# Ledger of designs, part 8: miniprotein binders against Protein ANTHESIS PROMOTING FACTOR 1 (APRF1)

Target 1, 330 residues: Protein ANTHESIS PROMOTING FACTOR 1 (APRF1), of Arabidopsis thaliana (Mouse-ear cress) (q9lyk6)
Amino acid sequence: MSLTELDDGLVRRMAMGAVFSDFGGKIHSVGFHRTDDLLVTSSEDDSLRLFDIANAKQLKITYHKKHGTDRVCFTHHPSSLICSSRYNLESTGESLRYLSMYDNRILRYFKGHKDRVVSLCMSPINDSFMSGSLDRSVRLWDLRVNACQGILHLRGRPAVAYDQQGLVFAIAMEGGAVKLFDSRCYDKGPFDTFLVGGDTAEVNDIKFSNDGKSMLLTTTNNNIYVLDAYRGEKKCGFSLEPSQGTPIEATFTPDGKYVLSGSGDGTLHAWNIENPSEVARWENNIGVVSCLKWAPRRAMFVAASTVLTFWIPNDGESPAPADPPTDQQQ

## First folded at step 2 (miniprotein)

Design hp (from h4d with R8L E15W K72E K79F L83Y E86L)
Fold by ESMFold2-Fast, scan of step 2:
Structure hp (fold): chain B 330 residues (1-330), chain A 90 residues (1-90)
Amino acid sequence: as target 1 above (330 residues)
Amino acid sequence: DIEDVVDLLEQLTQWAIDLLQKGDTDKAKQVIKEMLELAEKYAEETGSEEVKRYAELIKELWELIEKGDYDEAKQIARFIIDYAQLFIKK
């Protein structure tokens, strides 16, 4: 498709297309492959599901009864995933798995976390990845070895993200602090710290924009913030309706010009961050959206609750109001 | 050198994927046939269980291409690359 920069008109034309409603519970995580037209989901029914996004087709379902499924992302190869576990964590320590979707084979177990993984990210440039857990640690891994490569201990709920170049990673700390690390010498400690300022809520998710210029933060009190990724200065912020325990995900568009988010009342919002204003608002019938991601190489996003929905631009034709028909019934 | 053979097979596998994506199925079949012959010889020479599994995966790729099942063929080809990196090139 198109690598063209988005505009307000295209964002407004996004509309719900394909819907998949056969999940046995909430969808915990969704992930796009970077280059291939593939999406993976993890859900409460212990399934991992693979979708062809070009044709809006479900390609495969696998069930993981022993470990469950929680956080998921693709590796660099579209045939393999990293998936975190929900079950048997204390007894096995098998908190993360590297697995093949092609033949449903577990390629490697990563042991060490003592509680659920709540943040997971793949390096954009090599076979390294990071996990943040409720056990108050962030672990650094290499797909090629079982042993943990590094551990950082912190208080609170960690959130982790690589920047687009894989040279820097960010970790959320208590009190709205985000610490930046050089990926090659992280053991020297952080080289910078950003503070959201004025907000005492914890950060629950961090994302870098693809151009590396912006950082997107979601907080536990239903606010989202966009920071300058270099200086840490707040560019803009938005408040959402409370979601009563459902975490809200926000996402950048691939050009970094827009942010989309769910809200506690079930609406979806889009904001232009270069000229901060709400560009679009969609009322939908799927409930509170807990997973929201824009596809890296398409004018497409997915929004998920207990239902997975694909959103694409309509033909750009505004529906004209139909004239009232003559009443044929008495 | 064992590592040179695996490097060559990885390059051929990526080329086969590229050819399948472009729709050049005749050239893809030729490349995959060469991969199969090389992998089977390598499996015989090494006697390794991991290398035998690698050759089996390439045989599955060949069978999918013969059936005209190109989407599944691309999936197995990508898995073959992952397999070589994790289990053979350690």
Scores: ipSAE 0.000, ipTM 0.274, lowest interface PAE 17.2, mean pLDDT 83

Design hq (from h4d with R8Y E15F K22E K72L K79W E86D)
Fold by ESMFold2-Fast, scan of step 2:
Structure hq (fold): chain B 330 residues (1-330), chain A 90 residues (1-90)
Amino acid sequence: as target 1 above (330 residues)
Amino acid sequence: DIEDVVDYLEQLTQFAIDLLQEGDTDKAKQVIKEMLELAEKYAEETGSEEVKRYAELIKELWELIEKGDYDLAKQIARWIIDLAQDFIKK
């Protein structure tokens, strides 16, 4: 009941509804709360903004000028966040903050990263989280203590993700490699390594599907891959138009049947994973979408550039999506 | 350290502005009282002229809210935020 099942018809009916255009710069990161109808955004204007997704309403805005804002996610509590820093990293080492949105308190600082955090993931089962940084490390943290609980050194830009059960986490590496770790004994090293077929491009982002069966990868050569999460075999793949300096985010639908992504031409795409085909394509007027997430318990997604947009089915004010192309680039 | 205190005071100041905009003046007063006590404590402990200036502005903010001059209170709060940004962003 908590998981929305979709069909091609409902996906095709998704249309732009509410638009928030008062951001002072590009939106870096968006995150849904797992159980509450809440969304948080981080932006170049140093704001964290809290939204009610049921009513598409901004609830709160806070400015973080000392640290800036970069990557953000909810903890298990709907009033507290983990946010990474853009400023003063060299002098303070305060790369991550655990903060309360209720009273704007910094509850804890997590020191250690020497460069920006580019990947951030909360454990689905406990108060642990992971951060991946341009300093070529992944750090494991516990919200209850300041001290780093573990560090893994790697090459290139890391991307990290927990599976839905929190039993496994994945770390992306250079050369299209993804290493899998047992969360209980990660100090013994990875138990498996996946390669993205014959593609040696770097992985930008990793996500597990909610059912744990699939893994979604976006790459620096503008491809999306869906892998079997247990065996690493490629289920399907899709090509994106090149993005000029803007990272592209892709998302699963909550039932794991569809993947959505932006593209370098500003178009949004939706693909069916079970019968691999493009089922919808939307031209938008907001430019290249850098943040894209489907809501955990609703027929709703958000797409963000310098503006934040909410998408829902059968919006009478929005145009119908463009038809899928007749030829698929290979 | 002192930069953490200034950052925390900036966050509390923004929260006080939000409360004043929502008309929750009783809770805004509680937040500002906490800010004043914190700023006065660290001004005494550090002897910093910057923290002493924060304490002075926060005291003015408290007096304006007690007086019911919420528009001017919001302006003083914005000045506190600006000074915090100048101090800690360096």
Scores: ipSAE 0.000, ipTM 0.133, lowest interface PAE 24.5, mean pLDDT 81

Design hr (from h4d with K27D E34I E37L K41Y R53F E56I E60Y K67E)
Fold by ESMFold2-Fast, scan of step 2:
Structure hr (fold): chain B 330 residues (1-330), chain A 90 residues (1-90)
Amino acid sequence: as target 1 above (330 residues)
Amino acid sequence: DIEDVVDRLEQLTQEAIDLLQKGDTDDAKQVIKIMLLLAEYYAEETGSEEVKFYAILIKYLWELIEEGDYDKAKQIARKIIDLAQEFIKK
């Protein structure tokens, strides 16, 4: 693939292409592989599904009735995943699983969390990962060992993110605080703290831009903030319609120039961050979008509710992916 | 542990040099930001004159990178490594 620089025109031309509607419930989590053209979904129907994003094709589906499926992400290998559990947490303690999609095997269980994992991220540089749970802890893990490598206790709902270089991670805290940690020296405590000014709501999600210069925050009172990741200064902010129980996800474009978000009225919005303005707004028939991610190396994003949709540029010359041309005879 | 802080700053400085040699200037800036924030944080926590001195050098390194003077930045980064190694050997 090729990393594409975006402009307002390309963003406005994004349109719904491939649609997958055979899910038995809400999609809880989606994740792109960093380098391969793969997407994984986890859903309320207890399925994990693997998609080829280059050919808009479902490659695999597995059902996990004992543990359920909740948060999911790829490891560095395109055939293996980390998935969090919804069921039997108190009895088994099996809050996280390392899975092979190739042969549908559980390679390792990670025990310790006492409540659902609500945030999950893989280190971009090694086999470490982090999980944040409603049990009011963030745990640091290594895929190579069962034992928890570190634990951070906090108040409120945790949200965790690695920066793209794996040098820093951020943890959202109670009261709108975001604390930054040196990823190799985190046991010394945070080296910086940002406060989201003028907003007392909890931070729901946190993401770094690919260049590490910006930080994207979503809050429980339906606001989005883009901060300078170096200084903690607010670059811009946007308000969304209330979602009434569905958490809203926002995403950077790979070049960091745009932010996209769902909204409680079911619309999708795109804002230019360099010249803060709404560039595009799309209505859809899939309801309130709970998962929204832009592909790491493509002009493509996915939006999911109970339906998974792929969005790509429609330039008016190329037919939509849902109706590809077939040259049968001239 | 001041020795742990100095060792960590040395490791980060080496990463910054490697990134600058590869032409990854944005990644180098991110590493230098981490170095600066760590040095300033631990200078306040420990009250160490050694750590305060590292903070000054790292701030200078940051300014050189912001100005695009990568050759001088590499020289200052090497000086930070050399000073860190001398401190640990004591």
Scores: ipSAE 0.000, ipTM 0.266, lowest interface PAE 12.9, mean pLDDT 81

Design hs (from h4d with K27D V31L E34W L38I R53E E60F E63L K67Y)
Fold by ESMFold2-Fast, scan of step 2:
Structure hs (fold): chain B 330 residues (1-330), chain A 90 residues (1-90)
Amino acid sequence: as target 1 above (330 residues)
Amino acid sequence: DIEDVVDRLEQLTQEAIDLLQKGDTDDAKQLIKWMLEIAEKYAEETGSEEVKEYAELIKFLWLLIEYGDYDKAKQIARKIIDLAQEFIKK
């Protein structure tokens, strides 16, 4: 029952609040903690940064020059993270690290991936997690042991997601295919396969809505699809302006009623998916957004490029009166 | 035979939905566990891909109820019914 109830008016009132512009490069990944008011970022400057989202302040910064930082997510503990590596993959095999932000210690290395990890998700119910790599495999891990617990070989670039209750995980792959697995018996193969009609592009990202009823797919050809999570039927879809070199990330609102996305022109969009229509558009000059996530327990989202921005409802300002109509032609 | 088992599983799935709607979750769980045992045994005996698909969906339904996700359980149950109806038409 922790889902935030939104309406079109509240979505339209979302406005840029806190801004953090001291990053030394593009932000690769952002992740909210599920229960604590915390956000973590990973960036090209090899930093991991921890933020208090209640007070919009940076709590900690650590630099990881040996391995770099790429994909990041919280474990169940608010001071520990899983982070993927950018450097020295071929020599060390240390593709993923379990680390403590409290004392900046690496608690465990996970070896096996032979190429960059492009998708990472933590189980919502236990200490398991999944990674998808450009080596065309998905690996299943347990934080308590360094050995890989399972491996799935797939075609194309995998994207992985647990549903909100950890009962199911989805793997999206080349050809617009999404395979659903029983998380307890994944070795039996998928129990369902959805095909996203009309799109053969690589899937960049997949997310479940918090109620588990919808799936959100973003593709490398700048399309967004919302599917029924049980039947695989397309509920709606949106096309975005092309972006060179920056994959589009989209996010559900916590109630599952809205989807937000960046675009190649730097614009942010919000759509109502119950009555499919664009309800809001923000033209802000922060560049093309590489990361976009709505907070699990707040009317708040973050949008990141080389700059991290926090967005909250603007309910204290009255708009200036509209200028009188000027019907002058030049 | 396969058609008889599929028809029975459809009927039992409808009963499971009714129990879930009434809030009789323990009874629904017991019914679905029994359905799973039937479907898995028949899939093993026949080697049928259709019955194997039913067994996997019924297993998923049982897991959803065990973990308390009754909305997803009802939707998966509807999918089982749809597949059964499609199979009967063939």
Scores: ipSAE 0.000, ipTM 0.260, lowest interface PAE 14.2, mean pLDDT 81

Design i1b (from if1 with E15W E22A K26E)
Fold by ESMFold2-Fast, scan of step 2:
Structure i1b (fold): chain B 330 residues (1-330), chain A 80 residues (1-80)
Amino acid sequence: as target 1 above (330 residues)
Amino acid sequence: SEEKVYVFEVDSPEWALELIRALAKEGADEIEIRVKDPEVAKRIEEEAKKLAEELGLKVEVEYDPETNTVRVRITKPEKE
């Protein structure tokens, strides 16, 4: 599927297909590979799981009992991951690991964070990545070097994202502030600051749309916002039901025309951003979702709680035949 | 008592054996390895027994032909 094929009708036809329910705890991070048909999950049961999304099949599961698993993303290579740690942070300092999934080897440890990593993003154009931690720092890393390349200290809980060209990165922080940095000279400080007016809650997550025009924010007080990525003006916003202990997850479709979100009542919502309206709502039996992402190259999204679900369009195969009309007597 | 059970799907017998070695050192009680090729499963079964002997471990290795799964169970003294 291409970006031009996403319309309200296709979004409304999305339905739960494959379900994987053998997780030993909540799934708290998922990542798609940008080009290969692969998904990785991290869970509270300390597993990393690799999935073939073309065939909806689990390819591999590994357990990481020493470090645990928390945030995860693919590098540019489909066989390698960056994963953050939940355990032994104070004793080892091994907050992030560069892993080969092919042979289950740790290629590099990244030491420095003093508390849990809550935000992790890979540069779209090179071997750099960023991590944001509850230790109130954002660290910039290079996969080729174990030493931290840069550190930014800030207030509150950081959320980080690269734009789609890797030229700019955004850091969301306390008070609904988002600061924009030039990725080549971030040491000069931010070149712009956006304020989400009227919302002082911390940002849970931040994402750029693939066209670079929009920025998606989720907050700890159950709101989501879509901002103009250039000027920081609010395009639209939605209030969702509160939940106990699970932040709201949201994702762009690859064309940037739609946003999907979870809610504290377990429903999933889809909004058209160009014509701001709710186009679909799905009630499900998996509970409040902890992860929600649309696949970069498919009409497919995943929604995860303690189970992982794959959603694809019901393509009209096996429509119920209409009852034949009773012929009218002459 | 905490039972440490690990489940993997792999295409390579070499990787399966490296994984068994590493997890045994971490205190695994059971390792389940799923493969697509029955011949690969048989080789993992045979070589896992040799690896366990090399590591001084008492293990039970079972192959389930219906699921193409090799299970390695490591026997430990009872501990509460």
Scores: ipSAE 0.000, ipTM 0.108, lowest interface PAE 22.0, mean pLDDT 81

Design i1c (from if1 with E15F E22Y K26D)
Fold by ESMFold2-Fast, scan of step 2:
Structure i1c (fold): chain B 330 residues (1-330), chain A 80 residues (1-80)
Amino acid sequence: as target 1 above (330 residues)
Amino acid sequence: SEEKVYVFEVDSPEFALELIRYLAKDGADEIEIRVKDPEVAKRIEEEAKKLAEELGLKVEVEYDPETNTVRVRITKPEKE
């Protein structure tokens, strides 16, 4: 359940708060922990950084010089991460690592991908995860086992997402197609196919809304589409400024009522998808935003370029707590 | 302990029924579907009973109007 009810007024009051500008290059990936008030970042400086989002504080930095850092997400445990590699992929095959931030140990290596992982998604219901690579494969993994559990081959750049119940996953395929798979019997092939945006639309990213009703797609023609997740019918769509050289990320709010996205001109946009309209637009001074995620249980989002920014309601009228939901600091 | 209990919040009766179908095959002992709309909850309750007959399962389906939750309990063989 969401701890925060959102309305247009709250969305409009979101404003840049804490800023972290000590990164040695672009931030490649950000991920919130599902239940704990934690955020992890990966960056061109080969760092993984852990943040306390309740107090807007950096808790830990680790450097990964041998493998680099690229895509990152939490496992179900708040001290454990899955991170993809940037370096030495052809020689080692060590494309993904399961690691502990608590004691800085690598717990497991996952070998198989021959090129960079561009999409990474943790199962919401078990210790399985998926990776999509420029080697034109999607691999299914289990945190408990070194060996790849399944592989799917495709012709283009993959994007992968689990739905919030972990029963279905979606894979972007060549030609603007999104194929839906039953997570238990994916080896039988997809049970449905959605076509997006006309003849030239390739899908860059896929996300499911928390209620499972909507699918958010970002395309190479600089459009966002919100589809009905069962029928594949377009609910609404929005156009972005071209972002050549920088991938744009879009995010749902936890209640599924709003979509936020960066744009190629450096602006951030928010749209109400229940009554499709642009609710808010923010100019910022951090450049084109490549990472954008709304916190699972807070009136908060993060936007990242070469700097990491935390956004919260600015005049104190937010229904969300200022501190983590702790007894006496709430 | 060994009991498999699944809890979901959804607003679509079609998706709720597919969840029930999938989780029953995955060995669920209990499935709870929480919805915001009481009319959707009632549709899920009615259709879940029909789905159970279709799948050959012995189930107990309960609707809690205070929480708008449809609860499906599945009776399994003694072993496994």
Scores: ipSAE 0.000, ipTM 0.105, lowest interface PAE 21.3, mean pLDDT 81

Design i1d (from if1 with V5I V7I E9T E22L E32V)
Fold by ESMFold2-Fast, scan of step 2:
Structure i1d (fold): chain B 330 residues (1-330), chain A 80 residues (1-80)
Amino acid sequence: as target 1 above (330 residues)
Amino acid sequence: SEEKIYIFTVDSPEEALELIRLLAKKGADEIVIRVKDPEVAKRIEEEAKKLAEELGLKVEVEYDPETNTVRVRITKPEKE
């Protein structure tokens, strides 16, 4: 599937479609597979759930009572995941697991983190991945090896991201600093440091645009910033309502032209980055959105709180969409 | 030990039975099968009981008409 170019009209037409309300708690993480039409979720009910996004269908649920579920992402294979643990972190050290969703097998444990993993990203080009933890370390891993390949110690809450080419990764540090590393020689230290201009709040999340030119930062002070990924210059920024302890997630559209974010009042916002302006604002009934991601190959995004919602373009005149029965009301 | 619960949506009884056979061998404690058609669900309920008997498994099979779901709960011979 080719990437869809977006315009303001299409973004404004996005509307809630499929709804999955049978979660037993908050959804902690959502992740799209890069090439297959699949989504995975992790939740407080200890479930990992696999969804077919083409048909808006829940394919599988597995429960992880001993470890819990927290951050999750696909590996390059559509049936295998990396999932972080919520329980027994210090006693077992089993903070990260490589698992098969198809048959609910744990393929490998990655031991080392002593506290919750709050940031997790898969390399776009190889079987490496990074994890950032409240234990104040970032660890670099290889899916083929149990042993940690590298460790970086830092102050504050870490956030980690690979750029789309896998040449650079970024780590958020205390005091609003973002350090950039060459992925092949990170042991030589960072080659650059960006400072978030005028904001002393900590960075919650980092995302690179697909073209590698922009970096999206969310902060604990309910501000989001779009920086030039090469020079660290601020392109634009937006302020949101305070979320009272719920972290906000923001996402790029695949073409990098728009940013979407939740807000502390439960609204969703969309901004045009080329001409910085708010294009759309949606009120919803699911509360403060903790997870928000746009699908890599579709005019579709997901927004999650305790409820998972799929958003697709609506022309207002079409008959109500018919979905596979996945919710009590469908 | 983690309780092994599996949930699938299927379109045919044959698909459901293949999943039950596979997942029982992997030590599943519960298999939840969702279907669109209540007639398919009833057929799965009947055939799952027969399959379990053939495999030497003690199972409880229930159909929920509100969610159009067939649940197969497997009783282990050992404590777990």
Scores: ipSAE 0.000, ipTM 0.113, lowest interface PAE 22.2, mean pLDDT 82

Design i1e (from if1 with Y6T F8Y E15R E22F)
Fold by ESMFold2-Fast, scan of step 2:
Structure i1e (fold): chain B 330 residues (1-330), chain A 80 residues (1-80)
Amino acid sequence: as target 1 above (330 residues)
Amino acid sequence: SEEKVTVYEVDSPERALELIRFLAKKGADEIEIRVKDPEVAKRIEEEAKKLAEELGLKVEVEYDPETNTVRVRITKPEKE
């Protein structure tokens, strides 16, 4: 996998390119394929949409009226997805589906969750995945079998993440607690627990950097924390403008040097985390960004609200982003 | 025992050192890492010795060229 080298200048030159505004509601989730130039989106209009990111083109749209669409990610194959359900959860228990986009078929249902799945992560090394639910459980699955392979009961709203080599996974939960598990013997319980201090808000999302050295936490009280993944020490933290009912997603750049996040005022921010400073700030006209991800193999990120936008470096013709404030927390 | 570790297959010295750090926190006394590249194994051996100094632990590192396995044994200070 080709890695785009980033510096502050390149990050500052990122600008809105392609725009897709034909969604019938908010975009709930976006996911890049690890190796192919593909993006999938899920939205309130019950659609799953497949995009070619090299050419900024919509390749496919499918509608899922019975179950809706919520969280989505690619499996290792570029034609298949894991998607969580929004509807009929109480009656069927069909909270997770393994889908083929090639022939628009449901290959498998994963039953067990008693409430919405709010976090979903595919193993980077095998056909396993994790789901975290409002039923206060994390379930471990295998794409090859219907039966749940493992279950962990936790307090609060779980958020799950594999590290990039699948050797460790993390579960973030109530009170800013993050528990680390050895993926090969998770049944022995966590081998470490980090606390992010006095933040008692629910964790909205957790991600490992690609080098495994950092963890990114986004909380429901509009704080972002970057932790040392080994010691749980805070490397840096940032406060965002409050968002009324819209979760804010943050993302690492593939090299792990930068973090990007939306804010409740609709602004997008980029911070250098090795030399903690805000390096770029963009005002957008699409509203509060609910989905934000940097492409794994390109100088490109996507930002989504009810509109999906692709961002790429400009040649300096477009106006530069607003100057970052000097008094930002580092 | 519950502190036993699995043999890990890695291709990167950075990942090997991450595993050593994580498993040492878990209380592992022995960590086995298998690599195919002898140069990667040599870098793991060199860096694991530096990591031992950083963690304040005694570490013995052994490389088996027949199996391309780096074995890391962690010893803690003796209680009196």
Scores: ipSAE 0.000, ipTM 0.263, lowest interface PAE 11.6, mean pLDDT 80

Design i1f (from if1 with V5E E9I E22L K26Y)
Fold by ESMFold2-Fast, scan of step 2:
Formats: C-alpha cells, structure tokens, sequence
Structure i1f (fold): chain B 330 residues (1-330), chain A 80 residues (1-80)
C-alpha cells in the first residue's frame, strides 16, 4: 500500500499481517531503504535478511559467522548495506563492513572501534555515515575511503542521528545531553546543547522527524521525549513500562504527526504529537518489541522481537459471516 | 572464505543459476541454496548439476526436515 495522509482512524486500523518466525534468536536491528520497498534485518543467529515489503516476502538470507551481525542500515543503493560486527573485534578491528547483498561481497572494512557499535546512521545526502560505540567514541566515515574521517570522544553511550538535510548531526551524551554539530565543520565543536529536563538517564536513540522540526529521544529510564529540534524545548513526553535488558525503539510516522513505541509489557503504543494523546494501543503475542520502524513510503510499520511482524491497515471490514458448514442431514 | 558462509533462499531456478555463476566466479568454496518448494528444488538440482559439471564443481542435495527446506550445496572438490 502507497502512503496516504495519516489520521487517527488509519493509525487505529493498523493490524498485524505477515509474520516471520524462523529467526534463531533476537532481532537486533531493522532498516528500511529510503526509496525502494526493501527492509533488512540483523539478528542473534548471525543472519542478515532482505525482505520485499510490497509483497511481504523474504528475498535473501546471508550468515556471517566470523563477524556476526549487529547494527545494519542501507546505503543509498538498495543492494548495499553497512553492518557492524559482534565477534572478533579486538583481533581484527573490523567493526564495520560495507557489503553488497547482490553478489555477497564485502566491499570495504572500516577499522578503529574497540568495542561494539550501538548506533549507526547514514547521511541522507552523501556517502558519509556515523557510528557510535561502547568504546566511548563517535566516528565519521566515507564509504569511498577506508580511513576514518573524524573521531569525537565523549562520555556515556553515544547515539547519533543526521537531520533530514544532512547539514546537522546530533550526538547523545552522558547526563541526558544532546549536542548538535555542523556536519561540515564539526571540529569547531557543537553549536548547541539540549538537556532533557528532569531526566538524567542515558539516551538510547535519537531520531529527527522528516520535516526536521522535531527530535525523538528514547531513554534508559523508559521514557520517550519529543523535543523541538531548533530550541530543545520538550513538546511532549510519554512513559513506558520498564523493560529488562531489551532496549525499546520508537519511530515517527513519515508525516511526523505520530510516534509509535514498544513497551516493557509487550504492548505497542501510538501517540498523536500535534494534539498530544494516545491514539492506539495494541496487545500482541510476540513479546517485548526491540525494533520498531514505520516504512518511509507506505502505511506500514514493522515490529520485531525474536519474530518479525509487518503491520498494515485493516480496512475495517467486519469479516463476512462464515457460511455454516454444510449439514446434509438437515 | 566469507562467501562460503552465505545461505540463499531462492524461488526460481534462474535466480539460483545466476547466483551459482557469480559465486563460482569470485572463488567461493561452498554455496548453500535453500528452497521451500520441492518442484522448484527439483528443477534447481537438475540445472545446477549441469552447470556444476561445466564449472568443475560438486553438487549435493539434502532435505532438512527441521526447517522444511531443501539444501543445494555446491562445493569445489579438494585437489589431491
């Protein structure tokens, strides 16, 4: 289904469709391609899986036993990915790989991180990307060059995001601080700092809305916040049930009007952020959702735990009453 | 070496044959192709055996009851 203008009614009609339950463990990361109808997943079973979202079909599986799989995203080309490593980091230094899914080739290794990558973001406008690691550094890369283009050392668990225009990037730091950098002169230091008021917990994830006006933060104390991206003022915030050991992902709808999130009790929530209110709540049987993303060009989202689920609008048609079984004795 | 760890799920014989040619060209030691449709798997086996003979490769077909998939393994024989 093509993307239509979202309203509360359509959001409430979202329902679980296709389910893929053949994963050998937890799904760590999911990413949509920006323009093509493709999704990639990385999971605990060391697989990268490619899906056609138009037909809800699995296209390809590759297993990466030497490096494992962790964070993954598409480059601008629909057949190539950036994937971070879980294994052999200290011996190889091969923390990130640029991969072709078409012919299953490693195009480039990016060496430097000393610990796992926990945040990965592709520039929306060029072949640059950023990685944030448990080694307390953020690295800036170019797909065309092996050498790291820049490194920022910081405290806390880094989370990174580019704004929609690729002119600004944000880095979350210890103490609930989010620092904003000019992407062309980041060596001059940040030009602004936002503090998440009343919440000093570590930021787990940062996302910009497509219009660049809002910033979505998830925190380790089970809150999500929507900030004004220019002033850093809190627009709204929502509390989630505590999750033990599972990071919760939240997502904007493409029009920026809604935020969806998982919760520690396994529920999914949707909030209207223009008129702040909870619009929908879904109970499901897939456990705590660790990956949640709305498709950039469709009325569709994916929610993942140890299984991957596709959600699309149920047209609201009551099922026609099933014809009664033919009783030939009557 | 990385290529031999790759497992592919395909829905057509044409896709499987192109994949075998590409990986053989890049010097892969082992290619594993998984197919859920037994009719497609049979066609892949027949055509892959012809291609493997042409390329000097060994083809093994195995049904995996745990995953309900047919595995097509294409390997280079060891030089002795």
Amino acid sequence: as target 1 above (330 residues)
Amino acid sequence: SEEKEYVFIVDSPEEALELIRLLAKYGADEIEIRVKDPEVAKRIEEEAKKLAEELGLKVEVEYDPETNTVRVRITKPEKE
Scores: ipSAE 0.000, ipTM 0.183, lowest interface PAE 18.0, mean pLDDT 80

